VH-VL binders against Mediator of RNA polymerase II transcription subunit 20 (mdt-20). Designs and how they scored, part 7

Target 1, 198 residues: Mediator of RNA polymerase II transcription subunit 20 (mdt-20), of Caenorhabditis briggsae (q61a42)
Amino acid sequence: MGVSWVFEAEQTAKSVERILEGIGAELMGQFQVDVIPYNPATPSTDYATNIVMHHSKCPQSTFSICPKTDFRVSPKAVCDRGFDLILGKLAGGLVIDNAGKIEINGNEYNIHSDWTVRVGTATQGTTVKGVVVEVEYDPTVIIVQCREMMAEFIKQVFNKYHETQPEIFKITEKPERYSTLDTMWQYLQIAAKLRKKT

## First folded at step 18 (VH-VL)

Design u5 (from t4 with heavy chain Y109P)
Fold by ESMFold2, look of step 18:
Structure u5 (fold): chain C 198 residues (1-198), chain A 120 residues (1-120), chain B 107 residues (1-107)
Amino acid sequence: as target 1 above (198 residues)
Amino acid sequence: EVQLVQSGAEVKKPGATVKISCKVSGYTFTDYYMNWVQQAPGKGLEWMGWVDPRDGETDYAEKFQGRVTITADTSTDTAYMELSSLRSEDTAVYYCARDRPYWSDWFDPWGQGTTVTVSS
Amino acid sequence: DIQMTQSPSSLSASVGDRVTITCKASQSISSYVDWYQQKPGKAPKLLIYAASSLQSGVPSRFSGSGSGTDFTFTISSLQPEDIATYYCQQSYDTPYTFGGGTKVEIK
């Protein structure tokens, strides 16, 4: 996966898809992301919520984040498939919170080979919480090489501005390498916000 | 020590506006949501809305939509709740309450409360 | 909106008695229930979060249980300082909603 910018859309999923079709995007298939809280069986200040996530484009991976102030200081890991099955069996076992799960389901588009755009609807249980858009620039994982171009793309295509810019895009000119965990952090932040909206 | 300190009691006439402050200390203001809760005399608790101090986004209960404005000033670590077009039914104690992020939505701590009296 | 039905609305018990308060949600909310104590003239204070987790500094005579729609708050041995009104709250979905409260008094 390349560098991604994930944001909440105000428009319906169909409206966003119409925008994409208008600029020549080709439908490539479906995608899914889930965001699943796991809690210690005896919750305390020493046992922060562990968020387990999956992205359908990384089917062999399980992503785990214990979110803190920001991505840099949050404990995080990428694990092999099946990690979820082990969590409840480890000492101090973690209990899945299915009721708190946020699922994002939708369609994936390609634009000029370099861009992948995913448009999904976020739900908690049967309740729709919002629309999420992921814009991925496929050719690089070096943020400084693409962030200004991605910002321009987002502004021109979606009429979105600085307020949707991911935290990682605001960091200095260092040639930092982007990872899939950076994308999953963005999904985590959006899911956490969307579940709190009426 | 985490503290939420609210502004003092207010007496208002119907149709007026009140703005209550909630000054934060002892934690990073932008890491948590701030909620406002109304308690009418002798009644239970009613959630009014929240603000995310990091980006200023808000969500309001339908009952208060259009009359309530909740804001956060990160330069002073202070949240505000403004309620307009006051009615006698708005006579209540108003609380700010901190909400923990990431699926940990319980309110802890609460401010001491601000009494607002609306009378003709 | 998720309705929280709390009962009883008031109760009177002797020091040392077990006190039980119930809260029922209008839909399944897993363990997203919190319990608050409010003494006269004071702000609410969190006692129990996530249905059964005891807040730091809260005496062990307070406990909570339940999942789904039915939740129970218990004071195992009522003390004079426990005179207060107790509220449940669901924190599963906004608008956050509270039970009607239970006023607890000593006989």
Scores: ipSAE 0.788, ipTM 0.892, lowest interface PAE 0.8, mean pLDDT 89
Fold by ESMFold2, look of step 19:
Structure u5 (fold): chain C 198 residues (1-198), chain A 120 residues (1-120), chain B 107 residues (1-107)
Amino acid sequence: as target 1 above (198 residues)
Amino acid sequence: EVQLVQSGAEVKKPGATVKISCKVSGYTFTDYYMNWVQQAPGKGLEWMGWVDPRDGETDYAEKFQGRVTITADTSTDTAYMELSSLRSEDTAVYYCARDRPYWSDWFDPWGQGTTVTVSS
Amino acid sequence: DIQMTQSPSSLSASVGDRVTITCKASQSISSYVDWYQQKPGKAPKLLIYAASSLQSGVPSRFSGSGSGTDFTFTISSLQPEDIATYYCQQSYDTPYTFGGGTKVEIK
């Protein structure tokens, strides 16, 4: 995966898709992201939460983050698929919180080969919580090489979201290597916010 | 030590506006949500809304939409709740309460409360 | 909106008695229930979070249980300082909603 910029859209998923189709985007298929809290079976700690996530782009990976103040200080890991199947078998175990799960389902588009745009609807249970857009620039994992291009792309295509710059884009001007965990952190932040909206 | 310190009691006439402050200390203001809760005399607790101090985003209970504005000032680590077009039934104690992100949504701590009296 | 129906609205018990308060949610909310104590003229204080987790510094005579729609708060041995109104709150979805409260008094 390349460098991604994930944001919440105020428009419907269909409206965003219409914008993309208007600039020549080609529908490539569907995508899914899920964001799932896991809790200790015996909640003996104050309020620690492990968030387990999957992205259909990375079907062989399970992403785990224990979110804290920011990405840098948050314990995190990329694990093989099946890691979530083992979580309940550890001594003490971790319990999946299916009621708290946020699922993002939608369509993936390609624009001029280098750009992938994913448009999804976020749900908790049967309740729609919002629309999420991921803009991915595929050719690089070096943020400084594409940050300004991505901001301009979002400004030209979506306009009102070009200032929703991800935390990692803002931290430093020196070259930073982007990883899939950086994308999943963005999904985690948006999911956590969306579940708190009426 | 985490502290939420609210502004003092207010007496208002019907139709006026009140703005209550909630100054925080002992934690990073932008890492948590701030909620506001109304408690009318002899009544239970009623959630009014929250603000995310990091970006200023809000969510309001339907009962208060159109009259409530919740804000956060990160330069002073202070949250505000403004209630307009006051009516006698808005006489209540108003609390700020800290809410956690990441599926840990209980309120802890609460401010000491601010009494607002709306009298004819 | 998720409605929380709390029962009873008041109770009177002797020091040392076991006190039980219940809340019922209008839909399943897993374990997203918190319990607060409010003494007259004071702000609410968190006692129990996530249905059954005891907040730091809260005496062990307080406990909570339940999942789904039915939740129970228990004081195993009522003490004089436990005179207060107790509230449940669902924290599953906004608008966050509270039960009507239970006023606990000593006989």
Scores: ipSAE 0.771, ipTM 0.883, lowest interface PAE 0.9, mean pLDDT 89
Fold by OpenDDE, look of step 18:
Structure u5 (fold): chain C 198 residues (1-198), chain A 120 residues (1-120), chain B 107 residues (1-107)
Amino acid sequence: as target 1 above (198 residues)
Amino acid sequence: EVQLVQSGAEVKKPGATVKISCKVSGYTFTDYYMNWVQQAPGKGLEWMGWVDPRDGETDYAEKFQGRVTITADTSTDTAYMELSSLRSEDTAVYYCARDRPYWSDWFDPWGQGTTVTVSS
Amino acid sequence: DIQMTQSPSSLSASVGDRVTITCKASQSISSYVDWYQQKPGKAPKLLIYAASSLQSGVPSRFSGSGSGTDFTFTISSLQPEDIATYYCQQSYDTPYTFGGGTKVEIK
């Protein structure tokens, strides 16, 4: 587990993979991320949609975020894999929105042992919504220790996408610990935007 | 109170370009997407596109692709819709409408509308 | 693109009548349907969101129901101030699309 930088790529997944292979990236396997909205049985402006997410890197975890304007004020939790199975049974009840589900599937690469790059195609149902890239720096979980290096890496490998720096990278000045929830927040935001794209 | 206030009526010649503004108040501009909707006289509503004021990203309906440009100015809390190569068929009322950034979205509120007349 | 077929295109009813408008989506869109009221010369106004949620400040005589492909908008007791054109909209996927509208008049 390290610090991750997630962004939407304008290129096809294959195009991105070719770039990675060109710099000596080694294909390690596949990865999957899902972003699933859960709504109250009786939707209200007082109750926002709860987003449940999974990442194949954390197969035993379920990530739950009720997105607000700011990640810091968004209710969030890391739960066991079975958490989504009981959401509908909780007080107030949540209803799964499979129609609004975004799923990202693709390949995982390793570069020079320190970098993990995941390239996936995002789909809603049978509709392709875009390509998502996750760049993970494994050696540290401290943002301030690696954010400049990550920016340089992305600039060198992905060029213009170095401008897509996650918000948390900008506001973090203390050696705070990066968590998988921070990665999932990035996925959530990207998925939300992809859903709105033609 | 949340308000969207649009610029005034426009009269243009065919081939010209029109730029309509939508100034927001009562909420944080960057917290919501801004959509534009076209309504021809006596006709229904047609979505044109949206802008995310946070990063300026846009998405357009195919019908307007290549002619429409939607922008957001966070310094003035104003969204813009520019439509070029105007045709008589572009004569319509144009609305800006606020939208949420996540799932389960809806348009609320709407601007008062801007009438654009394209005539030779 | 997702098509929203709205019916009827127009209706005339008496004050106090129950009015029902339907929208059918060309594919399943869960509850991503909103209903708007547009009075003559005015901008649309949100009445119902997420298929069945009543917008704040909207009279309780307005309601919505449905999920998947079939959606219904209801005015339980039509009032004179309800003269307007009503539109359904899907917000499931872009391009966002609206129904053709239903013009509601009073007899």
Scores: ipSAE 0.840, ipTM 0.924, lowest interface PAE 0.7, mean pLDDT 94
Fold by ESMFold2, fold request of step 20:
Structure u5 (fold): chain C 198 residues (1-198), chain A 120 residues (1-120), chain B 107 residues (1-107)
Amino acid sequence: as target 1 above (198 residues)
Amino acid sequence: EVQLVQSGAEVKKPGATVKISCKVSGYTFTDYYMNWVQQAPGKGLEWMGWVDPRDGETDYAEKFQGRVTITADTSTDTAYMELSSLRSEDTAVYYCARDRPYWSDWFDPWGQGTTVTVSS
Amino acid sequence: DIQMTQSPSSLSASVGDRVTITCKASQSISSYVDWYQQKPGKAPKLLIYAASSLQSGVPSRFSGSGSGTDFTFTISSLQPEDIATYYCQQSYDTPYTFGGGTKVEIK
């Protein structure tokens, strides 16, 4: 996956999709992201949460993050598909929190080959929590090469949200490689916020 | 030692505005949410809303929407709650309370409370 | 909004008695229930989080249990310093909501 900018949209998923269709976006299929908290089986002095995530565009991967102050200091791993299936079976390990799961389901669009836009509805249980949009610039994994162009794309397409710049876009000053874990961190931050909103 | 220290008691007339401060120490202010809770005389606890000091985003209980403004000043590590168009029913103790960003929303610690009296 | 129905509204017990307070949620909230103690004239204090986890520094006579909709808070042996009002709170979804409180007195 390329460099992604994930944000919450104020409009409905259908309204966002109409905007995309209006500029010639091609529907490419469905996508799904889930964000699943796991908790220590035995509570400790410090309560620590491990977040297990999947993105349908990386079907062979399970993403695990123990979130701290920021991405760089947060323990994280990319694991084989099926790692999450054994987490609940480990004695003294982690306990799945299905009630806290955030699922993001929606559609994926392509614009002029280089852009992929994913529009999804986030839910917890049966409760809709919001609309999430992922804008991916496919040709590069170097943020400094595409950051300003991605902001302009978002401004031109949506006429808003161009100021919701992800932290990694703000703090990256040198050419360094963007990874899928960077995208999953953005989904984690959005999901964590959405579950706290009325 | 984590501390939440609130501003002192206020006496206000109906229709006025009150602004209460909650100064934090002993932790990184931007890592946690700050909540405000009202406790009217003879009543229990009622959540008013939260602010995320990292980006200033807020969420308010419907009862207070349109009258409450919750803010955070990261330069002074201080959260504020402003309640406008005060009514006699707003006479209460107001608490700030810290919670966490990742599926751990329990309130710990609480500020000492600020008494607001709205009298005619 | 998720309603928390707390029972009883008050109780009176002797030192050494077991005290039990219950909360019922209007929908399943897994283990997203926290319990607070509020002594007269003071701010609430967290005792139990995530239904059953004991906060650091809280005496072991306090405990919590339950999942789904039905939750229980227990003081195994009531002490004189436990005179307070106790509140449950759901932390599953906003608006965060509290039970009506239980005033505990010593006979």
Scores: ipSAE 0.812, ipTM 0.901, lowest interface PAE 0.8, mean pLDDT 90

Design u5 (from t4 with heavy chain Y109P)
Fold by OpenDDE, last read:
Structure u5 (fold): chain C 198 residues (1-198), chain A 120 residues (1-120), chain B 107 residues (1-107)
Amino acid sequence: as target 1 above (198 residues)
Amino acid sequence: EVQLVQSGAEVKKPGATVKISCKVSGYTFTDYYMNWVQQAPGKGLEWMGWVDPRDGETDYAEKFQGRVTITADTSTDTAYMELSSLRSEDTAVYYCARDRPYWSDWFDPWGQGTTVTVSS
Amino acid sequence: DIQMTQSPSSLSASVGDRVTITCKASQSISSYVDWYQQKPGKAPKLLIYAASSLQSGVPSRFSGSGSGTDFTFTISSLQPEDIATYYCQQSYDTPYTFGGGTKVEIK
């Protein structure tokens, strides 16, 4: 797993895919990301909604984040697949909110073996909320080693979307290890915003 | 204490533009969305749109598309709602209301409201 | 768009009476319903969030219930200071929409 840059595209998924095919991208298969809110049985202003997420790239993992304003202060964990089945049984039990679920489905492409691009349509129920693109650079997990190259890549392939640089890319100054949880945070942020869009 | 303080009443002519401000205090401005709600005299509440102060992104109700502009100034912790091509039907009280950025959101608190009167 | 049908549009009750207001959503919206109180000449005030959670500082005589499409707001014992218009609101999807409001008066 490498460093990922996730953004919302104003184009259709098919339009994005055509761009990728035009630069020699190879279709590898499909991908899926889901973002599922869990609420306490008795919601309170003192308790944030717990967001449970899955990514088809990590089929054995469940990602849990209680989002605060900053990722660093947000309680978070990577758990085994199926952990969410236990959430409702924990003390103070959480209740799944399927109505608020955001699901992203689409295709995964490989470019020159170093790049993986995922293009998906985000939905809430039967409502399309937008198109999401994930650009992953596989050779490294160090942001400072690849963020400039990633920006250039996105600029060349996706034009204006190079301005959608994730916050973690901006604030990271040291060679810190990037994790899949960082990618899921991006998905969470995007999903949260998409849900609020008409 | 969290407070939303709006600018004063406005009187405008048809076709004019009005810009209302909503200054926040008591919390981090960028941590929440800011919504605007219209209430015509003796009528109910109608959502106009929101702004995310972090990046300035907005979403508007279809009814106001093309005429409304919502902005946020993080340097002054102030949100703005600009409504152009004013009509008599735009005579109303306008409220700013704070909203959570994630699921299970609600409007709290509200500004005190700004009365806009559109008359020839 | 999601429609919120609120009923009744107005009611008059005596001090101490139980008051019930209903809000029906045009589609299932889970618990994404909030209730607001608006006194004459004042801004709306949040009373109930997430369908049934009482906002801090709000008297316990106020309550909310429901899930899916049918929601209920209740004042267990109406007080003189409760004269106001009450609104339900869905936050499930944009555009956010409000009920038509219920004007509560005291006999």
Scores: ipSAE 0.884, ipTM 0.939, lowest interface PAE 0.6, mean pLDDT 94
Fold by OpenDDE, last read:
Structure u5 (fold): chain C 198 residues (1-198), chain A 120 residues (1-120), chain B 107 residues (1-107)
Amino acid sequence: as target 1 above (198 residues)
Amino acid sequence: EVQLVQSGAEVKKPGATVKISCKVSGYTFTDYYMNWVQQAPGKGLEWMGWVDPRDGETDYAEKFQGRVTITADTSTDTAYMELSSLRSEDTAVYYCARDRPYWSDWFDPWGQGTTVTVSS
Amino acid sequence: DIQMTQSPSSLSASVGDRVTITCKASQSISSYVDWYQQKPGKAPKLLIYAASSLQSGVPSRFSGSGSGTDFTFTISSLQPEDIATYYCQQSYDTPYTFGGGTKVEIK
């Protein structure tokens, strides 16, 4: 568990993988992220979609976020994997929207022991929506300790994508602990945008 | 109250470029996508594209690719739609429409529309 | 692209009549359908979102139903002020696409 920088790449997954291999990255395995919307069973004035997410890095965890304009004000929770099974039984009930599901599948690489890079293709149903890259710096969970180094890394390896710095990287001034939920928020934002892209 | 106010009617010659504006009020401009929709006289609605005011990212319908440019000015809370190489078939009412940033999207509200007439 | 086939293209009914408009999607789009009302010379107005949710301030005589590929918009009791063209829209995937519209008139 480290600090992650997630972005959309405007190139094929294979192309990104070739870049990684070129700098000595080692293929470690595959990874998967899913972003699944759940809607209230009964429409109301407080209608809000709850997003349920999973990351293969945390196979026993379920991430739930009801996205608002800001991460800080968004209701969110980390639950066990079984949480998905009881969502429909909660007050008001939630209905899974598999049609709106975004799934990211791809490969995980390790670079120089300190870096984990995940490259995946995002799909909605049978439609490819784009390529998503997650760059994780493993040695620390403190953003202020690694954000500059991460920016340089991405600049060197992924060129223009260093301009895709996550908002949390910009606003964090104190040495607060970065969590996987912060990574999932990035995935949520990216997935939401990818869904809107042709 | 949330409002989208568009610029006035335009008359252009074929081959010209038109740029229309959509000024928003009553909400945070960057919290929503802005879409543009074309409606030819007596015809239906056709989506042109969207802009994310947060980062200026856009997506366009294939029909308008290469001719349309959608932009957002966060300093003035204004979205723009520029259409170049105008043709007679571009004669239409153009609407801006606010869109949600997440799943289960809908257009609300809409601007009042801007009539663009292309004639020689 | 996802096609939205809307029917009928036009209809005429009496005040108080039940009016039904249908939209068929070329593929399953869950509940990602919105319905709009457009009066002559005016911008479209959202009536129904997410296939069946009534927009705030919209009269209860308007309703929507359906999921997957088949969607229905209903006016339970047509009123004179309901003269307009109605459109369905899919928001499942871009490019966003609209139905051809249904012009509703009163006899």
Scores: ipSAE 0.868, ipTM 0.933, lowest interface PAE 0.6, mean pLDDT 94
Fold by ESMFold2, fold request of step 20:
Structure u5 (fold): chain C 198 residues (1-198), chain A 120 residues (1-120), chain B 107 residues (1-107)
Amino acid sequence: as target 1 above (198 residues)
Amino acid sequence: EVQLVQSGAEVKKPGATVKISCKVSGYTFTDYYMNWVQQAPGKGLEWMGWVDPRDGETDYAEKFQGRVTITADTSTDTAYMELSSLRSEDTAVYYCARDRPYWSDWFDPWGQGTTVTVSS
Amino acid sequence: DIQMTQSPSSLSASVGDRVTITCKASQSISSYVDWYQQKPGKAPKLLIYAASSLQSGVPSRFSGSGSGTDFTFTISSLQPEDIATYYCQQSYDTPYTFGGGTKVEIK
């Protein structure tokens, strides 16, 4: 529930996990994120696809984003998981695109109590699209307090990816509160790109 | 209005390199992917790859991997496709084509095309 | 790679005829199929996206249908300006792949 930095890893999930285990990371369990496009039953060029997402760390929440140019201008909402079931059943409204769903499944590690690292494999259907890593600094929700430290953590652990800094890290000027929607936006951006890779 | 304007026709010798430009106007260049498509004379369409102008990341079709380089210059709103080690079968019309980032991958619009002729 | 098998490779029809072109995908791709028109000497132009959605400014005589593996493109009443080659394309997964094309001529 802290500040997260999500990136695509070029290595296999096992290779990333071996790196984490080699520095003393403790396996804490499994995690899942899904990214699911929903389309209007009567398509319109005026509206982007609605993207509905879930993170296993937030089991009672459904995240919805209609992505535009950037996070700030994109319509977005958090709702109860019960509403999610109703949304998916509206025949005249939004239609789930199961074929376009991206699922990220993997393992969660803890390092030195303050760090949570999630390593997952992204798939569309049965096709593997890549490896996704989420690095979370648990003690704060204020980006300006931790972003340089998070970059150094990633550099020291992986010797790579520290230059993949999320947009919110680059543009945040004030000690504003980071939220789970900010993490889900990062997953959305990565899923949207991974889907386009061979 | 959205426009993709490509550089002019080129004649090259085998083994040379060609670089084609695609200048965009009428939309925010960094919001969309740019693709390149090859069409050999009298033949169909073949996807070569894309670039994401936001971060410069690319993806290439296996047939062209190792010979193609696709780039984007956000200071001039121009995409480029460079094809090296040219051979006679690379004689074709080359198109740039815009697609979208969020599960909407159709190509619209296309550039006017650039004819590349590879001959001895 | 997802292969798109388009048929027929060519056809000849009279003005006013209904023209039907089909594409079959080598695997299920939901509705991720787009249709392009390419007139002689010109760039392709998008007509139909997402299997059945008509692009802005495209005449209503053009339509598309299908889901899964089987897709159909229809010109309800062929016009002289419809002389072109038509291509389907899957946009589900990269590499994006095109059908072989259907050359449409007027008798």
Scores: ipSAE 0.792, ipTM 0.891, lowest interface PAE 0.8, mean pLDDT 90
Fold by ESMFold2, fold request of step 20:
Formats: C-alpha cells, sequence, structure tokens
Structure u5 (fold): chain C 198 residues (1-198), chain A 120 residues (1-120), chain B 107 residues (1-107)
C-alpha cells in the first residue's frame, strides 16, 4: 500500500541495484509486472486495446484498463485472479496478444522501512526494452502529502528523474486516495512507450 | 476529417539544414504519435523516427541519429522534422504519418509529402 | 532490426485477375504487419492493418493473411484503379521497416 512513482531508468538494472545497495537498501525479494494486450475479435482503428496487467505484490488481483486520453476517462477494473482463466476460454470475444506482452522482472528493496524500491528489466519476447524503477512511499495514500518528499528522495538517490513527475502527480484536483490502479496506469504508460523505442 | 498538411518543397545545398512542418487537424494532436518517413527517388520507404506530442519524447532510426530532430508544438498542432548536414543522398520525399499508442502502430493518415532536393 | 522481404518486386496482370504479394519477416512478428498502396506521385494509403484487418473505406477485394513470419496480400479481382506500388510494413518493433515494394501494372 502506498503512493508510487514509476519511471524508466537510463542505467542498467545492475547499476541501479548497486546504487540502492550503496545507500543501505535491503533486498527483500523479487517482483514481476506483466502488461498484456487483448484485442476484440473485430478490431477498430478508433478503439484502444484492452490491457490486462498483473503485479506480483497484488497476487489476488487482475487489472484491466482500456486506455483513453488519460486515467480519469479510461474504463478500468480490478478483478480476482481467476478472471484470466475465463478470458482464455472467451478467445472469440477477446484475442490475447502474447507477442505484444511486456514483462518487467526484477528485485524489490526496502530503505528505512518507509520506502520500497523495485528495479526491473522490461522485455518483449527476448528483446530487452529498458529498465523500470518503482519508488513507493508506504505511509500515505495522499499524493500531495508525499509528492515533494518523493521527488527529493529520487533526487538524493539517483540525482536524476526527479523533475519529470508522473502525470497522476500533476493533477490539480488530487483524488482523496491513491490506489494500486494508479500504479498500474504508470506501468502501462511506460510499457506502451518502451515498446515503441529502438 | 483528419488532415496532415506539410510545408512546401525545398531546394538545399549540401551541408544545409531543412525543417519541414506537418500541421494536423480533425483529431486531438496529443493523443497520437507523429512519424516521419523518407522515400528517396525510385526507392522504398524508410522510417526516420517519431515524436510523442504529449511530452516531446522522440525515438530515431540509427541511420538518422545525430542529424534528425523531430518536435511537436501543441499550441499550433504542428509537428516538425529537421534534418541537418544535408547530403545529396538526402534528396527524397518526406512524409509525416500518424500512428497510435497502445499496440496499434500502423500509419494512417499520411501527409501529402514534401520534396527536398539537395544539390551542389 | 527486423527485415521485411517482399516479393515480387513487380508484376503485370489483367483486369479481373487475382494478384498475390508476399512478405517475409526476419523473425516472428505475430500479426504486426500492415499493407499500404502508393499511387504514382501520391502518399501511401493504409489498406490492411494487423495482418488481416481491412481499413474503413477500402474495397473488399483487398485482403491480407498470415502470422509469424509469412504474410500475404491479395487483390481478388484487379481493377484499373489498383495500378500502384504496394508495401508491407512491420509494426512490431522499432525501427519500423518496410518491404521493398511491389509495382503492380495492368497488361
Amino acid sequence: as target 1 above (198 residues)
Amino acid sequence: EVQLVQSGAEVKKPGATVKISCKVSGYTFTDYYMNWVQQAPGKGLEWMGWVDPRDGETDYAEKFQGRVTITADTSTDTAYMELSSLRSEDTAVYYCARDRPYWSDWFDPWGQGTTVTVSS
Amino acid sequence: DIQMTQSPSSLSASVGDRVTITCKASQSISSYVDWYQQKPGKAPKLLIYAASSLQSGVPSRFSGSGSGTDFTFTISSLQPEDIATYYCQQSYDTPYTFGGGTKVEIK
């Protein structure tokens, strides 16, 4: 539970991990996020892909987003994990795009109990697309309460990335509570962009 | 009705720079990527790069890296492609073309094309 | 980079003939192939996207098929207005790459 800031890192995953270990971060285990496009059997050039996602730290949840202009107007749902099995049986209604899947695999670190940092390598098939970092501040779900502190944390740890805030952080009218769907939207935006990079 | 309207033909000397505009209408400029494609005389199509108008991020084909700059001006709904250190081999028609985020990368529509002639 | 090998480079056929153009990708790209028509002096026009999906407003005589590495574009009954060069393009991974093109003429 907490507010997350997800960004693409220019360094290798190992380089980022060395930075974290150098400031005393403790390795807590592994994590995985996957981003899987599903397409209607009758696709349209005007319809966005239905994106199904999983985060290993939310093992009971399947996240579904049909992305539009921004998070607020995008249809979205959280379903139990069994939903994936039903989607496979309904292939005539939605067609899974395994070739388009982006997987992010890596390690989770804890710093001073309040901070969790996840460092992962994004791949499509066997092709490495980049390095993704998620910085989570655990004690609050209110963005305004922690936004400046999170920027300072990123600045002190990486000396980079801190001035390019996620779009969710720039909302003038903040939601009362940040949720895991807000984190998954950030992963979706990064995966969609990384897939288009050479 | 979606339209991509490019600036007019250019004649340049080797070593010069050209900047081509692509003005859009009929859709929300920041919802889609803008690509640039080169077609040399009698040759096929070659992708140069894209810009994401939402944040200005770009990606360039290796062949053009270091010489191409692709930008987007959201106040005028106009994308630009600038190619520097021009060579005679850069003589071509240049197209802007729209693609989509979220795993839907096909190009539709295309601009009408801009002919650039590089001669000494 | 993913190479798209398109064949033939040119063909000549009669009105009403079935025309077939092929593209082969240097690696599996699922269904991330699009087909464009370019008439002389004009910009390319999208006909088929995602290997087999017909773009709105495109006549049903145009079709596409294939998945993986081998893709086929078909004009079921060639019309005089179909004189053009046709290109396949992979849209799976950047750099986006095009086939060499197929110039279609009427006998």
Scores: ipSAE 0.805, ipTM 0.902, lowest interface PAE 0.8, mean pLDDT 89

